# VH-VL binders against Uncharacterized protein C11C11.01, part 9

Target 1, 160 residues: Uncharacterized protein C11C11.01, of Schizosaccharomyces pombe (q10200r209to368)
Amino acid sequence: LTKLDRAKLEWLIQGLNCEKGSIGNLLCFAVEHVNNHVEITDAFLKEFFNDQPTDDTKVYDDDYINERGEKKLSLIYLMNDILFNGISGTSLVWRYRFSFEPHVERLLDDLYLFSKRLGGRIKEDIFCKKVVKVIEVWKTWIAFQEETLERAWRNFSGNT
Short names: E, the ipSAE of ESMFold2; O, the ipSAE of OpenDDE; V2, 0.75 times the mean of E and O plus 0.25 times the DockQ between their complexes.

## First folded at step 1 (VH-VL)

Design u8 (framework fv_utomilumab)
Fold by ESMFold2-Fast, scan of step 1:
Structure u8 (fold): chain C 160 residues (1-160), chain A 121 residues (1-121), chain B 108 residues (1-108)
Amino acid sequence: as target 1 above (160 residues)
Amino acid sequence: EVQLVQSGAEVKKPGESLRISCKGSGYSFTSYWISWVRQMPGKGLEWMGKIDPSDSYTNYSPSFQGQVTISADKSISTAYLQWSSLKASDTAMYYCARGDYDILTGYFDYWGQGTLVTVSS
Amino acid sequence: SYELTQPPSVSVSPGQTASITCSGDKLGDKYAHWYQQKPGQSPVLVIYQDSKRPSGIPERFSGSNSGNTATLTISGTQAMDEADYYCQSADSSGTYVVFGGGTKLTVL
């Protein structure tokens, strides 16, 4: 990526939310720059696991936890949209499946553990249901190893 | 202020395992990535890979993937470089350096003093 | 694989300007950083993001980067500047760190 494209990627990641248009903007960037799929995946992973305070004055409270949950969901929805294009679209976009594959297990483990930080049974249940929908799509597409997805599905669906 | 302190020199035989360390101090250890760089005697710098101490995510150079393991223990602000079975060709100075995940714009602002690893029969 | 090429050696007289080049495909679209290494010592960052100096690095050190070539310039070169200099950037995908082969600067 050029210096300008790198700045644009960071800007898109910081502004990412679960709105269709927000995800679509970053999806377009990811597709246009598929040759840089490893760098884009690295940026995704850095933001996904960025659960530390942004600065020294930031309060680590329920509002922060809810905000982080929304960001993680938006990143997973983005990942799903990228993978959909990779499986149904072009062979070049399939590179993202390859760059994400080594991290799927830890991403799903992180999401499950994170779900326990949410306040109350209702919030946890809603979060888990949203993740289950994505896992079910990945299982249908055979996007990743069956054993990994089946284990995650059981955890999030409460079907252990 | 900011310091990266590496473990002492090692003399090993081929086939032995080894783990060397890099301890950060004077900064938020989880806010920066740690890279490992090899310098063979009389040769230039070779990037081996990096780790994000906040989640232990690693990114290896293709030349070193499967040859070494990079890990970190954020509770003691220490990163590690490990070999399961050393070879004579692993004889080199190994540096750790502080940077960030942005490889395109990122640079190494602080370096450890280096750990000399000698592998001989 | 992406490669950064540096001349193996450069010689200058004290007080003259030294110029060390680093060439790579579309290097000007990326950042180049420069490190100084003296015998038995760790590398020291002297220029980052093409042209910026870290605190403590003398003003006689400067850098540029355009097209395929980044250049480290040392004006009024002093004996203490004698060292190996390495450029660093990223491969074409922006995924892996790449170092140049190094340039030995001799001040005589």
Scores: ipSAE 0.000, ipTM 0.475, lowest interface PAE 20.3, mean pLDDT 84

Design u9 (from u1 with heavy chain P100E E101Y T103Y P104D E105S Y108P; framework fv_utomilumab)
Fold by ESMFold2-Fast, scan of step 1:
Structure u9 (fold): chain C 160 residues (1-160), chain A 122 residues (1-122), chain B 108 residues (1-108)
Amino acid sequence: as target 1 above (160 residues)
Amino acid sequence: EVQLVQSGAEVKKPGESLRISCKGSGYSFTSYWISWVRQMPGKGLEWMGKIDPSDSYTNYSPSFQGQVTISADKSISTAYLQWSSLKASDTAMYYCARGEYYYDSSGPFDYWGQGTLVTVSS
Amino acid sequence: SYELTQPPSVSVSPGQTASITCSGDKLGDKYAHWYQQKPGQSPVLVIYQDSKRPSGIPERFSGSNSGNTATLTISGTQAMDEADYYCQSADSSGTYVVFGGGTKLTVL
């Protein structure tokens, strides 16, 4: 990526939320720069795992935890859209699938553990249901290894 | 004061395993990438790979993928570089260096460790 | 595989301007950084983001980056500037860090 494209990517990631337009803007960037799929995936992963504040001794505000959950959900929605809605009539979607594949297990594990930090059973259940819908799409299209997706589905749906 | 302190020199035989370390201090260890850089005697700098200590995400140079393992223990602010089976061609100075998040792919290494000399001979 | 090419050596007289080049495909679309390494020592960052100096680096060090070539310029070169210099950027995809082969600067 050029310096300007890198700056735009960082700006789009920082502003990402669950609104269709927000996700669509970053999706368009990812499609336009598919040849840089590894760098774009790296930026995605950094933001996904970037839990702030960095000081682990501080008591975290409930609003902060809710905002982090929104960001992680927006990134998972983006990932889903890249894999299934980003590239009309071309085979280029497999490039992102290959870049995400080594990380999908740790992403889903992190997301599940994060769900337990939400401040109540109702919040946790709503969050988990949203993630389940995405996992069900990935299982239906066999986007990743069946065993990894089945394990994640059991975790988020509450099945043993 | 930001510092990266590496473990001491090693003398090993081919086939032996080895792990060297890089300890960060004076900054938030999980807020920066740690890269490993090799310099063979009389040769230039070669980037081996990097780790994000906050989640242990790694990215390796294609030349070093499968040759070494990079890991980190954020509880003690330490990154590691490990070989399962050393070769004579692994004889080199190894540096760790920190990089900012948004500059990790093309960004600068602002602080470097003092280096760990690894000698592998039969 | 993406490569950054530097001349293996550059020689200058004390007080003259040294120019060290680093060439790579479309390098000017990316950031170039420069490191100084003296024998037995770790590399030291002397220029970052093409043209910026870290605190403590003398003003005689400057940089530029355009097209396919980044340049490190040392004006009024001193004996203490004698060292190996490495450029650094990223490969074409922006995924991997790449170093140039290094340039030995001799001040005679």
Scores: ipSAE 0.000, ipTM 0.491, lowest interface PAE 17.2, mean pLDDT 84

## First folded at step 2 (VH-VL; from b3 with heavy chain S56D, light chain S96D; framework fv_bepranemab)

Design b3a (at its last look DockQ between E and O 0.50; V2 from the best seeds 0.00; counts 0 for: pae E 5.2 > 2)
Fold by OpenDDE, look of step 2:
Structure b3a (fold): chain C 160 residues (1-160), chain A 119 residues (1-119), chain B 112 residues (1-112)
Amino acid sequence: as target 1 above (160 residues)
Amino acid sequence: EVQLQESGPGLVKPSETLSLTCTVSGGSISSYYIAWIRQPPGKGLEWMGTIYYSGDTNYNTAVQSRVTISVDTSKNQFSLKLSSVTAADTAVYYCAKGGYEPDSYMDVWGQGTMVTVSS
Amino acid sequence: DIVMTQTPLSLSVTPGQPASISCRSSQSLLHSDGKTYLEWYLQKPGQSPQLLIYEVSNRFSGVPDRFSGSGSGTDFTLKISRVEAEDVGVYYCMQDIQLPYTFGQGTKLEIK
């Protein structure tokens, strides 16, 4: 990516939330710059795992957790949209599948652990249900490693 | 102050679908969930299911195959549909409002509506 | 399913005397978030249930201080220090830690 494109990417990632427009803008960028899918995926992963260290001695406030939850979900939604575009016949967007695939297990494991940090049973339930919906889509259409998706599905569904 | 009101037919024939509506007034739906609870005459309470404002639902497995809960945000209404009813489904049906943590309890209940399943 | 068992199922109390209702769950109601998801509801005659206690011991707004909840894990108790006529009804414990949410059988409180 050019310096300007990289700056734009960072701006889009920083501002990413669960709003359709926010995700759509970054989706468009990802599609437009599909040749840089590796770099974009790296930026995605960097933000996804950009959590403050969990210290048993530190109690993070609910606002922080909620914000990170929204960020992680929005990223997963973005990932889903990118991957979905890849199967729809959009030019070269299928390349993102290969960029994301090695990290799917790690992403889902992180999300599951994160869900445990949410400040309540209902909040956790809602979060998990949202993730389950994405996993189910992936099971149907994207076909990542079946064992990984099934395990994640069970985790988030509470069927462990 | 949030208020809930159940409405629907008081009489349903066996094998038909029971349809109820919970109308919410005095508050925004986005800040809480709605649960459906029923009570057969002279018996205890049974949780049927919940729906969040996002549309996500949870159902009691005892009725899961027959129950559908939905939301109409434009009307501030929640709906309960129970298919293939039998006499065992005769009950007072309540909708109840619950918040998210820390207010996850059901703090507001409707007055309930009696539904009788009879031919 | 988590089974909620109340005892007694009926209770007759003289006004001004204390009352105690027990609720036992078939498994712990302590969640990983540190909260215990046990609630008490009262259904007065001809009325809808109303919340009394949440998270074992927290009185809901407007609930008189003569009501108190206690317990941990699987054993819980609702106490009324001085029963009044307005306390007549059926009391239910409920767990909402796990689906399906389940109620106790109910305890009918009557005045002697």
Scores: ipSAE 0.614, ipTM 0.845, lowest interface PAE 1.0, mean pLDDT 93
Fold by ESMFold2, look of step 2:
Structure b3a (fold): chain C 160 residues (1-160), chain A 119 residues (1-119), chain B 112 residues (1-112)
Amino acid sequence: as target 1 above (160 residues)
Amino acid sequence: EVQLQESGPGLVKPSETLSLTCTVSGGSISSYYIAWIRQPPGKGLEWMGTIYYSGDTNYNTAVQSRVTISVDTSKNQFSLKLSSVTAADTAVYYCAKGGYEPDSYMDVWGQGTMVTVSS
Amino acid sequence: DIVMTQTPLSLSVTPGQPASISCRSSQSLLHSDGKTYLEWYLQKPGQSPQLLIYEVSNRFSGVPDRFSGSGSGTDFTLKISRVEAEDVGVYYCMQDIQLPYTFGQGTKLEIK
């Protein structure tokens, strides 16, 4: 990616939310720059795991935790759109699948642990329900490791 | 002080759709959820579903194929629709509210409205 | 589904005497946030349910201190230290840790 393209990518990621327009803008960027799928995936992972460190002596802002939850969901929705929304060609899907698939288990594990930090049963339920809907899409299409997806589905849905 | 009031027809014919409204007064709906709970005559309580201000819903698996819960934020109103009703759906229907955080318990309940399914 | 089992299903109590109601869940109600999501409700005759106790042991605003909740994991108890005439009704425990949210079958308290 050029210097300007990296700046645009960072701007799009920082502004990413769960609104269709926001996700669509970054999706269009990902399609336009498919040859840089590794760098785009790395930027995704950097933001996804960019959590505030835990410190027993600090009172964390609930607004920050909620914002991180929204960001994590928006990134997962983006990943889902890249891989399953049907507009991209086979080559584009395989390139992003190749970049993302090695990280799926870590991503799902992080989402589950993060759900426990949301500071309330209702917030956790809303978050987990949204993740379950994405996992169900992935399971239907057998896009990734079936065992990993089934375990995650059981964890997030509470079916064990 | 938040108040909830259920309203709707008291009599519904079998196979038709039961439709109820929960009107919220005395507060903002943006920070709480609404649950629908029913109680058949002489029996216990059954949670039917919950809707958040965002419109996201949870339904009891036992009724999820027949139930729709929605919100009209401009009217401070929530609705329950239950399709294909039978005599087993005869009950008092309650709406109740709870908070998002830190307290999620249902602290305000409506008075309830009786719905009878009969031909 | 988490099954909530109350015992006894009916109680007859002399005014001024204590009462105790048990609630058992089929799974732990302890959440990873450290809270236990168990509530108690009272439905007085002809009325809608009203919240008594939340998170096992916290009395809701306006609930007399003769009501107390205790327990952990899967076993919970509601106690009334001195039953009064206004305490008659049906008591329900409820879990709201896991969907679908479920109630116990109810415990009818009456004065003898």
Scores: ipSAE 0.152, ipTM 0.645, lowest interface PAE 5.2, mean pLDDT 84
ESMFold2 (binder alone), look of step 2: mean pLDDT 90; pTM 0.937

## First folded at step 3 (VH-VL; framework fv_bepranemab)

Design c1 (from b3a with heavy chain T50Y; at its last look DockQ between E and O 0.40; V2 from the best seeds 0.00; counts 0 for: pae E 2.7 > 2)
Fold by OpenDDE, look of step 3:
Structure c1 (fold): chain C 160 residues (1-160), chain A 119 residues (1-119), chain B 112 residues (1-112)
Amino acid sequence: as target 1 above (160 residues)
Amino acid sequence: EVQLQESGPGLVKPSETLSLTCTVSGGSISSYYIAWIRQPPGKGLEWMGYIYYSGDTNYNTAVQSRVTISVDTSKNQFSLKLSSVTAADTAVYYCAKGGYEPDSYMDVWGQGTMVTVSS
Amino acid sequence: DIVMTQTPLSLSVTPGQPASISCRSSQSLLHSDGKTYLEWYLQKPGQSPQLLIYEVSNRFSGVPDRFSGSGSGTDFTLKISRVEAEDVGVYYCMQDIQLPYTFGQGTKLEIK
């Protein structure tokens, strides 16, 4: 990416939330710059894992946890939209599939661990259900290799 | 103050579908879940399931195959459907409001509505 | 399913005297979030259940201080320091750590 495009990507990621317009803007960027799918995926992953370390002795701010939860969910929603955007444009879908696939298991593992930090069973359940819905879509459409998705699903579902 | 009111037919024939409505008044339900609990005459309480504002549901496995809980946000109404009813489904049916942590308990209950399954 | 077992199933108490109800769960109700998901409900005659205690020992708003909850893990107790006529009804413990939510059998409290 150019310096300008990189800056724009960072700005979009920083402002990303679960609002449809927010996700849509970054989706458009991802589609327009599909040739840079590896770099975009790296930026995605960097933000996704940009959390404070887990410390069971530390009380985290509720606002921080909620914000990070929304960020992680919005990223997963974005990922989903990227993968299924323009089904007629198989080339775009497949490029991002390859860049995301190696990270699917650790993404779901992180989401599971994060769900435990929400501070309540109900909150945890709601968060997990949102993630599960995305996974089910991936399963239905075979978004990733079956073996990879099965492992990721078993690990996540076994923990829910 | 949030209030809940159950409504529906008091009599249902065997094998038919029991349909109840829980109407919420006095406040927004955006941060709540609604649970359905039933109580056969002279017996204890049975949790049937609940629905989040998002529409996501959890059901008791004992009735999961026959139960459907839904929400109509435009009417602030929640619905319970129980298919293939038998005499064992005769009970007072309650809807109750719960929240997210720390208010995950059921703090507001409807008055309950009696449903009798009989020919 | 988590089985909730209450004892006794019924008790008769003289007004002004204390009462105690036990509730045991088939598995720990301590969640990874550090909270224990045990609640007590009271159903007065002809009424809907009402919340008394949540998370083992927290009195719900409006609940008299005569009511207290205690316990940990799998063993829980509801105590009424001085039973009053208005305390008559069926008490239920309930767990909400795991689906499905499950109630105890209920304990019927009567006045002598």
Scores: ipSAE 0.641, ipTM 0.852, lowest interface PAE 1.0, mean pLDDT 92
Fold by ESMFold2, look of step 3:
Structure c1 (fold): chain C 160 residues (1-160), chain A 119 residues (1-119), chain B 112 residues (1-112)
Amino acid sequence: as target 1 above (160 residues)
Amino acid sequence: EVQLQESGPGLVKPSETLSLTCTVSGGSISSYYIAWIRQPPGKGLEWMGYIYYSGDTNYNTAVQSRVTISVDTSKNQFSLKLSSVTAADTAVYYCAKGGYEPDSYMDVWGQGTMVTVSS
Amino acid sequence: DIVMTQTPLSLSVTPGQPASISCRSSQSLLHSDGKTYLEWYLQKPGQSPQLLIYEVSNRFSGVPDRFSGSGSGTDFTLKISRVEAEDVGVYYCMQDIQLPYTFGQGTKLEIK
């Protein structure tokens, strides 16, 4: 990516939320720059795992944890849109799948552990249902590691 | 201070859709959820599902295919729709408010409304 | 689904005597946040349910101190130190650790 493109990517990621327009803007960037899928994926992962350090005895304050939850969901929705978008068919999907697949289990495990830190059963229930909806799309349409997806589905849905 | 009141038709024919409203008075509905619970005559309580103020829902798997819970925040109203009803759906229907966010216990309940499913 | 089993299903108590109601869950109700998601509700005759105890042992506002909850894991107990006439009704335990949330079948408390 050029220096200007990297600055635009960083700006889009920092502003990313669950609003359709915000996700759509970064999706367009990802499609336009598909040859840089590794660098874009790395930026995604950097933001996804950019949680404040937590020792075992601390609970995040509610405002921070709510904003991190929205960011994590927005990144997963973006990943889903990138892999679902059929602009260039399987060639586009294979490039981003190549970049994302090694991290899918880690991403899903982090989401599950994060859900336990939301500070309430209702927040946890709602967060998990949103993740389940994405996992169900992946199980049906985009076949990542079928066993990993089945395990995650059971964990998030409470079905085991 | 917060009060809940269920309303809707007391009689519904089999195969039709049961539709109930829960009206919230005496406070804001921000940052909490409304659950629907039913109780067949002489029997125990069955949690049917809830809706959070944001519109997000979770349903009991036993009724998930037939139930829709929704909110109209401008009217302080929540609704329950249950499709394809049978005599087994005859019950008193309650709405209940969740506790202090983010807790999941139900601290305020409506008085309940009886719905009979009969041809 | 988590099955909640109450014993006894019916209880007759002389006023002023203690009462004890047991609730057992088919799975642990302990969450990784350290809380145990078990509630007790009372449904008095002709009324809707009312919250008595949340998170095993916390008495809800306005609930008399003769009500106490205890237990852990899968076994829980509601105790009334001195039963009064107004305590008549059906007591339900409920778990809210896992969807769908489920109630016990109820314990009817009557005055002898």
Scores: ipSAE 0.449, ipTM 0.784, lowest interface PAE 2.7, mean pLDDT 86
Fold by ESMFold2-Fast, scan of step 6:
Structure c1 (fold): chain C 160 residues (1-160), chain A 119 residues (1-119), chain B 112 residues (1-112)
Amino acid sequence: as target 1 above (160 residues)
Amino acid sequence: EVQLQESGPGLVKPSETLSLTCTVSGGSISSYYIAWIRQPPGKGLEWMGYIYYSGDTNYNTAVQSRVTISVDTSKNQFSLKLSSVTAADTAVYYCAKGGYEPDSYMDVWGQGTMVTVSS
Amino acid sequence: DIVMTQTPLSLSVTPGQPASISCRSSQSLLHSDGKTYLEWYLQKPGQSPQLLIYEVSNRFSGVPDRFSGSGSGTDFTLKISRVEAEDVGVYYCMQDIQLPYTFGQGTKLEIK
């Protein structure tokens, strides 16, 4: 990616939230720059795992944890939209699927552990239900290894 | 101030589906969950499940295969349907409001509605 | 499922005397968020349950200070320092840390 495009990507990631328009803007960037899918996936992963405050003015408290939860959800929603956008058999699905595949297990493990850090049982439940909806889509289309997705589904759905 | 009121049939035949309604008045239903709790005559309280305004539900596994909780936002009503009823389902049914953390406790309860399963 | 066990199942007290009700959970009710998810409800005869105490020891709005809750982990106690006639009813402890949420069997408080 050019320096300008890299700056634009970082800006889009920093501003990402769960609104359709926000996700759509980053989705558009990912589609336009599909040849750089590895770099874009790397930027996604860097932000996804960026859980410690880097600014001295930020405190690691419930407000920060809630903000991180929304960021992780927005990234997972983006990932789902990127993968789903290629359901017509386009090369977009295969390129990003390939880039995400080595990391999907650790992403889901991180999300599950993160869910236990949210303030309260109701907040944890709402977060888990949102993640389950995405996992259900991935299981339906066999986006990743079935064993990994089944394990994650059981974790987020709770004991049966 | 939020108020809850349950309504439903007094009698339901064995094997049929029980349908109950909880009507909410006073406040916005978007900021809390609604739970259903039942109490058989002379016995204790049993939590059946709850629903968020979004329509997402959690059920007690003991009744999960038979119970459905839903919301109609246009009427400010929540419903509970329980299929394949037996005499063991005879109870007073309550709906109750709970908040999100830190106030996740059930602070407002309806008056309850008695349901008898009998032929 | 978490099992909630109350003792005693019934007690009779003379007005003005103290009462104590115990609740034990089969698993710790301490969440990773630092809160303990235990509540106490009172059901007066012919009425709906009403919240008395949440998060082990916090009195709900309007609940008299003669009611107090204490405990940690798996062992909890509800105390009434001076029982009044209006306190008659069935007391339930409840956990809401793990689905399904579960109540104790109830403790019936009667006046002698």
Scores: ipSAE 0.188, ipTM 0.668, lowest interface PAE 4.3, mean pLDDT 86
ESMFold2 (binder alone), look of step 3: mean pLDDT 91; pTM 0.942

